VHH binders against Dopamine receptor-interacting protein 1 (Dorip1). Designs and how they scored, part 19

Target 1, 310 residues: Dopamine receptor-interacting protein 1 (Dorip1), of Mus musculus (Mouse) (q4kl13)
Amino acid sequence: MKTLFEEIKASIKNNYNQDRSFWRPVLPWGGVFTIKAGRKAVSCTPLYVEIRLKNTCTIDGFLMLLYVILNENESFPRELSLHFGREFVDCFLYLMDTYSFTTVKLLWIWDKMEKQQYKSEVHKASLVIDLFGNEHDNFTKNLENLMSTIQGSYCSNWHCPTRVQEDQQRTISINPPQEIPHGNLIRLAVDELFCSKIELCEERGCGGLREFSQRVFCHGAPPFVVLNMQHWKPEDLAYVPYYLDLSDHKYLLEGATLFNKEEHHYSAAFQIDGHWMHYDGLRNVNLILLNKPPEFLLLSSLVYIRATEK

## First folded at step 3 (VHH)

Design b52 (framework vhh_7pa5_2)
Fold by ESMFold2-Fast, scan of step 3:
Structure b52 (fold): chain B 310 residues (1-310), chain A 127 residues (1-127)
Amino acid sequence: as target 1 above (310 residues)
Amino acid sequence: QVQLVESGGGMVQPGGSLRLSCAASGFTFSSYAMSWVRRAPGKGPEWVSTISGSGGSTSYADSVKGRFTISRDNAKNTLYLQMNSLKPEDTALYYCAKDLGSPYHWDTLSPNYFDYWGQGTQVTVSS
């Protein structure tokens, strides 16, 4: 880890003029990092002189959200250092604060992803790193231990073959409720997952009532949660709750990631002063106001931050 | 090998229209954002417009908004720029560029943000 941080810091110091991300506070899609040879290295010709990042949209929105989260409350860097590592958090903040966006993506790739999760190839003196894929494999998988939950249940029928059960989940996945045609669906879906309930036992021939406890976080309430949105419509962005109560903890809406199925491209939206602000790494503009739900974009995930005192 | 061939330039009077084309080969065209960049006589290059791989997202320089339209035909591996209400200040050599996927509008003047540029096609607007 320490070797990675020293390598990155040395590269920034030697190549600071090459990463022009210094002039933009938002992460662009992809990136280029130029490697310069020193006179003190000897006779071997390097296989590549630059690193090119492709299809980074699977992580770009989340890296921006992580930076906002880390700056939201002074306790969050400490809490997230327990999960990500102190050196990672310190270096991440340094790189984001200096607009070293290509390097912060490289930090995520080298420190948090495994080689098998991305394609890398040397082409015309460039090392090309391709993050084509999905948000879970490239980013949210690293949050599984942070966001894991558990729910207990027990059947009232003494003859039930599965009388006592425990359901542990490492991700929070939200599907739309069946047979409800109007808004507020996200809150109802979240409540179905988290709240205590009593329902008919699903075991064949049981006939008992199964009592479910409230779903709780395995490692305490995390500083933020990512809700994986499955089978939701673009219009649902208009009905996202500003707050959620998750296992007796209040969470406030920070943002969302969006998926364009036609382009296989991810973008994000940030909740700022009650308005959705759209981010797309393929655009030459800062965040722009969303006046309506984006018609061609699917809701991919929602990000909520744990409410703090103040 | 990547190859980009521009065409459709010419001489036109102020207020006229031209449609530029760029034929692409040597890469999976639909997987890359494409841009138009121009270079006026005695000036450095200026970014004009970008279109995403599928054509679903477009962006334009302030100087051409409302007058120019970028489009693409992925079945024909061709990029287009429809230029309307042309002005003398639009006189330039126009280049088709294969985007790295992350152009910066203030830094698109730098060739470092494009994988490959074509030879260009000349547009002259004069009375």
Scores: ipSAE 0.000, ipTM 0.097, lowest interface PAE 20.7, mean pLDDT 75

Design b53 (framework vhh_3k1k_2)
Fold by ESMFold2-Fast, scan of step 3:
Structure b53 (fold): chain B 310 residues (1-310), chain A 118 residues (1-118)
Amino acid sequence: as target 1 above (310 residues)
Amino acid sequence: QVQLVESGGALVQPGGSLRLSCAASGFTFSSYWMRWYRQAPGKEREWVAGISSDASITSYEDSVKGRFTISRDDARNTVYLQMNSLKPEDTAVYYCATHPTWGQYDYWGQGTQVTVSS
């Protein structure tokens, strides 16, 4: 098992040219990677001669956004290397710069995902890897401790059984607080999660006041954050703020991932040279200038990048 | 080069009406959502109203519902805010903005002053 896995990882590094595409400079849906076997490979024969990727839309948009983020600021590759590992960041940039798109997806799958998160089977001498599912399981929860936060609270009642508590989260999930959309809707939802507050203690029979501290990042303010929007309604899409203040750090909107519920298909939108470019690996040959928000797409995630003004 | 230019601000008595205009240039106006914000002295900038690219969706802050109406004229690249039954609490600098759901950099106008006093 381990030997086979290490052989495949070595093949990725040595065969990037087999995956290169000059005519499609964005990540296509899926992918095919052919394993080259020399005469010496007979001693370590795999059960398959190629790898086929299916339903990769759960990671495709995020991999495109990650590439954009890494190129936005000279310090970001260094900072992200502290969380992802330097070898991952270096390999990711190299593979993206050389249009080795199937290989970059395999890098994510094998380096960042757990085997139980996806289906894999051998079919007609092909290893088929199927990433059908959701963005959270396939991308966001695999960001290690990048955007981990902690919030403390304490009850005014000395006899409260949970007098002092800490709530640590690895992901940031935003729930819609209101039915009526307006320009501050997302800011209010973010503030509800991050800001200090005082509420009645919910412990049975306590009757005290619980004071919550400001939610803070456990490992410093990350270069980017992913806000899981839980597929907010289309009308709410009009009220995405360009900037957010998260725990006294300013973040600028970098991109979004979008979900078509009827097709179970994810796409993304991100900024290039001051314009919004729509990415859809299944339908678009290249990035398309997006001037009008598509009404049929739900907001799945927002990606914000830390401002360098700090 | 995106530019937004507000006009129409004036001194008006309580109960009066005023129409603000915002002339847009440097982008495909008909493809973008347009919004109005206001900022009163000593307060943070507050969202007032929004209108979708095709004008099928409009939304308003609760304190202005029924009194303010947002509209657009794509032939003139202009968004409007019709303000009726004005109150002293409506005194603010009014800004138009465009920052569609797909996250273009926020573009703001210079603002136009509305003063409602006796």
Scores: ipSAE 0.000, ipTM 0.112, lowest interface PAE 17.4, mean pLDDT 75

Design b54 (framework vhh_8fcz_2)
Fold by ESMFold2-Fast, scan of step 3:
Structure b54 (fold): chain B 310 residues (1-310), chain A 119 residues (1-119)
Amino acid sequence: as target 1 above (310 residues)
Amino acid sequence: QVQLVESGGGLVQPGGSLRLSCAASGFTFSDHYMNWVRQPPGKGLEWVSGISSSGSTITYADSVEGRFTIIRDNDKKMVYLQMTSLKTEDTAVYYCARGPQYLNWFDPEGQGTQVTVSS
């Protein structure tokens, strides 16, 4: 029988060729977890009998993308176990494969988030957990050690007070560049961050040339990278490169997360054969083909997966 | 149909040893995280130990670490709990349960096996 991952892939591919709007749902928005009573009766009345999750869109798209990534290559579960922990990866895959979606979100909340990061209150015998916020605080902050990079530089002026420097970044953030022509916008921004370069040293009175080495990953090339796009405009989806060379490693476009400012809602999209398939936990069908970038969705992040050749 | 059958319980003296067995059927055992949980008289369920589907990740409750060993045999569809240096507080009905150790509660499918530690 087909796994959940195989059903997701089949749904994406089948929709490409058919005028059907029904697809297998994946991770829905929110969730309810019912606490079962023990086999022996207890005399104490519990404060709550269920846990209700709300505003989970800050993690839902990334949990979907993580599940897809873990299934793309046999080595990825082992590599990501070094970062997330073996028990987390095993439990995550088990819960996704068994359609235990509320429990997988609770696994993320309890194992990866601190209590101060979310709001929780008991109302009407329900513990309500509210994940309203942003993707970085609720999800991508946990990827900092996986994706950290370092770039060295040195000044040609022997008397420079900052002769040798290192710049370590914990996240990969790509701001919209100013004055760059149409096409290749994202590639040029990424290259500016990662490539070696020589610039005039910015130290006052120095006058030397500062040589920057190529930016490299601190812990080797990760199985995937997330580029924080700072809510670029919807039209920028047309300029997303299908592959990137990061520190001499080839990465292939897997997907994106998107932000609806009016609804304060996050969604995700998967890249299939040059087309975007939209995932939205609030929609009945979850996956739909995007024929054009919608005006109301901002590009929040891009997700690339390491190619097996390099 | 899914079935979990616990066995191996009994009466033992403090400091003694006992080996519990759980026989699984009706599902793909090698794909599931397995746990041992126990219910002492008059108390709720307490998680004891867990083992990942491959056996590569093993965890124990603080109260049993160093005394109990969880083992699985995917070919035989069995999970075992080797208990040593038993204490009176280990007295409980022991159940095996499917699922990750991060669950707040466990729903035992079998009748369990009674372990009584007493002189």
Scores: ipSAE 0.000, ipTM 0.121, lowest interface PAE 19.0, mean pLDDT 75

Design b55 (framework vhh_7qbe_3)
Fold by ESMFold2-Fast, scan of step 3:
Structure b55 (fold): chain B 310 residues (1-310), chain A 122 residues (1-122)
Amino acid sequence: as target 1 above (310 residues)
Amino acid sequence: QLQLVESGGGLVQAGGSLRLSCTASGFTYAMGWFRQGPGKEREFVASISSSGGSTYYADSVKGRFTISRDNAKNTLYLQMNSLKSEDTAVYYCAAGQPYLTSWDRESAYDYWGKGTRVTVSS
């Protein structure tokens, strides 16, 4: 069976030399799922006959990225099954490959999200599910156990009240600098977070030196990581590093999620077969070969995949 | 097929200045300069975004070199001041799309010029 991923690759190959980017419909914004109901002689009137999804851009980009990642290496579906569950991964790939996009969103909502994270109400015979919010609450929070890290530190002052300390982080967050953007900036911020170092102990009245160990992943090196970028400006997108070294493992840039403040809308960019693709569920042309950095889009997150060679 | 042609190289004395140019046969996104000195590997010098609004420099040239571009002429420039003997190298112009790739990596650039030689005498 020809998968969606194989069809996308074939489309890229056939359209690479076009003046304008090729396109192919993929995961659309929102969705409608129609419930087919038979009537009984004695029947309860259903409260709704369809499910309508709106503001799904908070998960759409990450669902596309997850699909691409799962197709990058044969080991990734197995490794991610340990985190997400084998039934989830198998069902997700099947639904994506059969263009069952509304159903794949419902799979995420019902299997991975908590009811408190979204609004749902019955309106005019439709169950309306509204995912308005942010990517972390709706998607990347589920990745905390996959990406959690821990760093130990030890102060040279025997009287330091925090002499031996552990710092556990559930997410990797990079603050935008006030300096001119450059490619080493993200790498330096990542190194500051992960590498071993010695610095002056910041405990008041201490005066000791604190030695920090290398930060490590709590559950081993994940097949991919997400860096939360706190909406960096569009010019900064030109200086994203191709690779990062995280806890003695090399990670290669796979994609990003992007935020349009004017539209309050998320989109994504990711690599397929050596080509950058821009994905936007609001467009009739959902998947476009990227020829230059998109304008007016802020960097929401960066996604890196673990390299097969160290 | 995009072509890049460097010019402006030559012999200059230590402490002097030199301006390199690189003309592209068409529109370019991001552009950069790399150099390879005698007996050394090719290294990054400077990069500039498609709009010219963002620039980055290697630590060894920071404060001495200035990268700029004229998009109307499809031309990239490198103004080199306070030249040192260690700046002696063949300078290569590069063009590419470092969006979501590293600005300082050769792999971020798809198109390369043939290079222009800069010799700094003591």
Scores: ipSAE 0.000, ipTM 0.179, lowest interface PAE 11.6, mean pLDDT 79

Design b56 (framework vhh_surovatamig_d1)
Fold by ESMFold2-Fast, scan of step 3:
Structure b56 (fold): chain B 310 residues (1-310), chain A 121 residues (1-121)
Amino acid sequence: as target 1 above (310 residues)
Amino acid sequence: EVQLVESGGGLVQPGGSLRLSCAASGFTFSHYYMSWVRQAPGKGLEWVATIKHDGSEKDYVDSVKGRFTISRDNAKKSLYLQMNSLRAEDTAVYYCAKFHPGYTSEYLDYRGQGTLVTVSS
């Protein structure tokens, strides 16, 4: 019985399937994987002889960021393995270390995504997989079992028809606060989502007070979280908190994804050895030091890792 | 307990100058990038200038380059902003913050109470 990791290693060793990515220190946009028909084909012509990946920028930044964290944070490989599986983490690291970039993207697509989340078709003897869309659908949504949260509430009015209620969210999405207060808008948005509060019950004719408990993670505190940024204006993003307290757990900022509206293209920023590096799989062969985000790039997602005691 | 106390704001005529000061306490000042940020009436917070922990690197928003100078005195745990050639659009509440615009920021609750700068004739 072979694991996925052993099957991939055997395929590479036998030169039957070949990742045709040229050597690069970072994930390139897209990818090509060549399938070589065996000499011993009795009566089967394959429908395709290669796999082509398109518009992978929706996952590329996150995959690069996970690779950086796995190499920089001593506890992260163990913690991530509890959620992704040890086999996935070991295979991911092996593929990244060997510059098998198309194969690592296929590992994500086949192991973590559902078939209906992407378009695929056979065109001129190539299986074309197109990840055009957004980061949420292609990456973040597939972490539902990692990042799901639940918040309970109860109304003080004994006769409230929704007296006891719970709100379960699959991913973490934050919107700008409706009020325009002084202070860190990202922290205020996070606190609005996670913190306990008392508000007027919105049930028609109720008039009671609804007490909300603190929002908690359904499957324990995840080793990392992705905050999906919705409808933020550039001026609201002047300050990104270095750390956040989520359900009594401290999380430290590790990276961000950035969106270029004109090109419909995602890139990422992450920290290596105390320096912020910009990654863009479409344009960059090497990581570029990022001192300040360009004005034409919008903040798409924030990635935080859980602070752990030794 | 982290405290940041800004001072030096006031009313000045266009073309005038002001020097803002920030006194820091409750943390190891010399280990942090420090920034000046401002909020004009009816606008969001705008980053103005940043200085590296040792004073070796400084960065400014384009609208103030050549007019404003950020500096620090680690022995005195103080941050400064020298503002020259002031314009009406520089009218804002100015805050001292433990902040860097390259996504290496902390809470804005660790900023000071602010000092008002009004530029009008």
Scores: ipSAE 0.000, ipTM 0.104, lowest interface PAE 20.6, mean pLDDT 74

Design b57 (framework vhh_3k1k_2)
Fold by ESMFold2-Fast, scan of step 3:
Structure b57 (fold): chain B 310 residues (1-310), chain A 120 residues (1-120)
Amino acid sequence: as target 1 above (310 residues)
Amino acid sequence: QVQLVESGGALVQPGGSLRLSCAASGFPFSTYWMRWYRQAPGKEREWVAGISPGGSETSYEDSVKGRFTISRDDARNTVYLQMNSLKPEDTAVYYCAKIDTYSTPWYDYWGQGTQVTVSS
C-alpha cells in the first residue's frame, strides 16, 4: 500500500488535473481511541472505555509539519532522534504511515506534554482530553530546552549598575521592529534579535555604550526552530524569508501555522516538491494547493530547518 | 516596491518554441520560489511551472511536463520559461509570480503578463 506521504504527493497532481474528488488522507481534528474489551483487569471496573480528544488544532499543524520534514530530508530523522529519542521518531513515523492519527496525538500528549498543560476529565464513560489554548503552550513550550538562546551584553561605563548582563529566552518570539518603512520586516526583526550590536546604554544616567554579543543557542543549533510571531500587523507579514541566518547557522523555511481568529482554529501551510499546501483538519478537502493567499488567516508561527553546510 | 516584468511572448506556429523572461526587482529574489502562471481567454489563471531558491528543484503542471523548462539566473534577478513543442492549447497570457502564501496579509505580486499565441 502507499504511505501517507506518497498519497499527499499524489494529491498535488490531482489538484492540477482539477480532480477535486481525490481523497486526501491527512490528520483530522480531534480523535477517539477505543479501549478494547479484555485489556483491563477483570476484577476492576474502568472509569472510562474510550479516550476522546478535542481542540487538537493547537498541535495538529505541527505534527503534519514534522511528518513532511522527516520525509523530505534524509538527515532530519537522525538529528531529531538525538533530541526526542529514536523510539519517539520511529513510533511517530510508523503511526502516521499507518493512519493511526489519534494514537500519534496521544504519543505527543503523553510523551512530550506536561499534565498541567491540558485539561482531562471523565464524562459519560469517556476520558476527554481538551487541548484548547495556544500553540506555544501545547507544542513549542515543550521544545524550550532545544530552542533556548542567550545573549550577553557589556557596558563601557565602569559605574553602570547593570554593567554585565545576559538575556536568556526559552523560545524564539519575533516582534515587529519599530519604525521601519520598508519590506523585509521579518528578516530585520530576526536580525535585531540575533545579531551583535552596539547601542547607547539605556540605563538611566549611564551614558555608556553597551555591546551586545551575537545571540547563541544554549544547547547547540537545533535541527529545526519555531518562530512565534507576536503582535504583527497583517500588512507587516508580506515578506516571509526562505532563508535565515541564526547564530551563524543557516535555516530554510519549511512551513507555517495559521490562525483563524473568528473560528478559534489553527491550520498550517507546508512545502512539498516545490508546492505550498494548505492543511486544515476541519475541512472535507484537507490538502489544498495554495495558489493565492487564503482570506482571514493570521500568521501564527514559522518553522525553519537547519541547512547542512558544505 | 515589488515589480515583475514579463517578456518574450509572440505569435508562433504549432510545434514552435519560445523563451519567456521575467525580470524581478524590489525583493530578495534569490530567497523566493518563483512560478509561471497562464490565463487563456474566458478561463482563470492556472499554474504552469515553479522553481525553488537556487534552482535545485522544479515542478510542472502535467500538460506541459517534458515540453516546458523553468530556470533562473539569480545574478540577473530573472526567471525563464523555455517552451518547446507548442500547441494551440498553450495560447494564453503568461504571468510571472513571486510565491508569498504564508503571511497575512499576502501581496499578490503578479507581473503584467506576456501574450503567447499558437496558431497556423
Scores: ipSAE 0.000, ipTM 0.143, lowest interface PAE 16.2, mean pLDDT 76

Design b58 (framework vhh_8fcz_2)
Fold by ESMFold2-Fast, scan of step 3:
Structure b58 (fold): chain B 310 residues (1-310), chain A 121 residues (1-121)
Amino acid sequence: as target 1 above (310 residues)
Amino acid sequence: QVQLVESGGGLVQPGGSLRLSCAASGFTFSNYGMNWVRQPPGKGLEWVSGISWSGSYITYADSVEGRFTIIRDNDKKMVYLQMTSLKTEDTAVYYCARSPFDTGNYHFDYEGQGTQVTVSS
């Protein structure tokens, strides 16, 4: 018995995917995948004949961003294959290129997610997979090993109980600093996390000064990073830096994911020629120019790609 | 790594009852559908019953509906088959089978060693 991932890989060039008839210029919300039973027990009723995906907006924006990233430079498929595996990258690109959108979502769900991160249940001969939740649990948490960082610190008070300390983080979470709002706020928040600094030691009763080293990536600089944005306002999208220096590596802005709180819905934006182009899986039109940040769309994450020569 | 161990089989009279148990180990039990499948002497494999990962969806083969009840206990990592009104035609080796979420229909990625049920007067 083999997994669907192995079956997709084995059949990738020989058979048209079942959702090719749903070809669209952008990845749609949800999906339906019809199962062809190749093995049958005797005189039985099948548990389900199709898989139905719901609330996939938690991954849809990131899958679109990943596809764009993989096409930005000839070296990126190779680099990401070192992290995700060649089979995943090859299957992902083939499925996206052939408009097999439901199958690419199933590839992500089964290969990269843990089952407890989503709900699944058989109802009326359909296996229903519900990805209702958040982008961290459904996408960015699954990239922790790619984006993990570590920062050392040393307190000047030699009696400090945490005198020499290491802070390892599996995700990159950016909080607004305590400052007057201005156009460089996101850069300052990123620098607060990554740059070396000296500040008052926060251990109770210590009173020493703590020196922090520059934060570095645990497994080398990744080909892309996702910055999880915490408590940022919709208008802050207008002030997003087009480049960041992270641990002595230059990263260029590729896109963002956006959250509609009223609708509990995620969408994305791509940085194209200095403009934000909006993507929404519930919409069947092409990307649209985002003239100004909508007041109801919160900045959920920023995606940056490592700069390469030429 | 993945193990499914059936127990509870035996010899029973027609009209009798029997409870089969399957102990699962080596995987996150609550993430998988579970099934009972049987093989009568000299015949092919026959699917008997299935239960979803949460227990919310249960289905039975027509031949056993109303007589058999499938139950799961995710805390104990157990799936059970309560059999009543047994017929001689129910004589078979009964297998516990895991249904991988990432495949469809009757496809099972792991089966146990089986437990023999004999219904005879």
Scores: ipSAE 0.000, ipTM 0.140, lowest interface PAE 16.7, mean pLDDT 74

Design b59 (framework vhh_7pa5_2)
Fold by ESMFold2-Fast, scan of step 3:
Structure b59 (fold): chain B 310 residues (1-310), chain A 121 residues (1-121)
Amino acid sequence: as target 1 above (310 residues)
Amino acid sequence: QVQLVESGGGMVQPGGSLRLSCAASGFTFSPYWMSWVRRAPGKGPEWVSTISSSGSDISYADSVKGRFTISRDNAKNTLYLQMNSLKPEDTALYYCARMGQTWEPSYFDYWGQGTQVTVSS
């Protein structure tokens, strides 16, 4: 009996330098679950209740990435239990290990999402849960308390109306420079966000110099971070750094989520042994080894895991 | 804003008993049919029991019949599940669920976060 992560690793080894990995089912788009009722609540009700999930691509890539992360290091289940809860982490791992994919999505929906974030309706004796939307509302919003950062700044002009400021961010959003592209753009954009700096104060009529402190995590360095990538192109996947320094902590590339703009559909890519492995629950029954950035897919997010000392 | 908050879970030995509670807020509790649904590790959700608005119509899954008792206190906006003669097979996360409309009682429109019950020797 192999875990999903072990099967993914085995697939990469078996299909090195090939177009695809011939591995068993990946986490599928959507899901169907049937609940058996022993007795009718009223005479007109069916004996079976069905739950149908649709548009789950907003969480599917992250659930796959979370499973990979939890299996990368023995300390991560313990650390993530502090934020998600021990019961959630244990149940999540068990459900993924037993290929109980619809149930793991229901676990996320019921335990981690707010009821107003999704639509639920009855259609022909099925409870339909629709996760149409975006990755932030459906998944990464749950990580805000884990990944919150704060940066202080101080203006040299003591008459400045905003002399001392704090910038607290709940998400880590990385904007590309609107300049000539080069291979280190993501590292430079991350450094711009996190590093200390001195700039001309932008308050109207101020004229002082504003000194920014290093941006730090509000609750300590998280076991993993999700970088929300704004307007990055598919070609930019070739320039993703293997490691990043975030607030004096080293983070290693684990994966990415990708967005198909035409179909409003999310997929993911795993960074395993220096190779990109594409996951798309809507299209592919197999993981696909990427030799180049996928065509017409935008870089939606990057996932990095904290490097731990021996 | 509708909220359902479960409590009363824990670890017990086989043959033991637990009483689960579900505190409802943000809506008028008394007219709604209510259900308990459980999810065992590695399995999908399993319907456990349903109770009507007045408490006069009650149903149970075959797996829990004779061992579990559903009840409600409309004055306290609380749903209960008394679990007796617990078995290892009863180990699950237990959810409180609101039935959306009287004419569609198989429909669940709001769920709580769940409370963990572990039955181990």
Scores: ipSAE 0.000, ipTM 0.085, lowest interface PAE 24.3, mean pLDDT 75

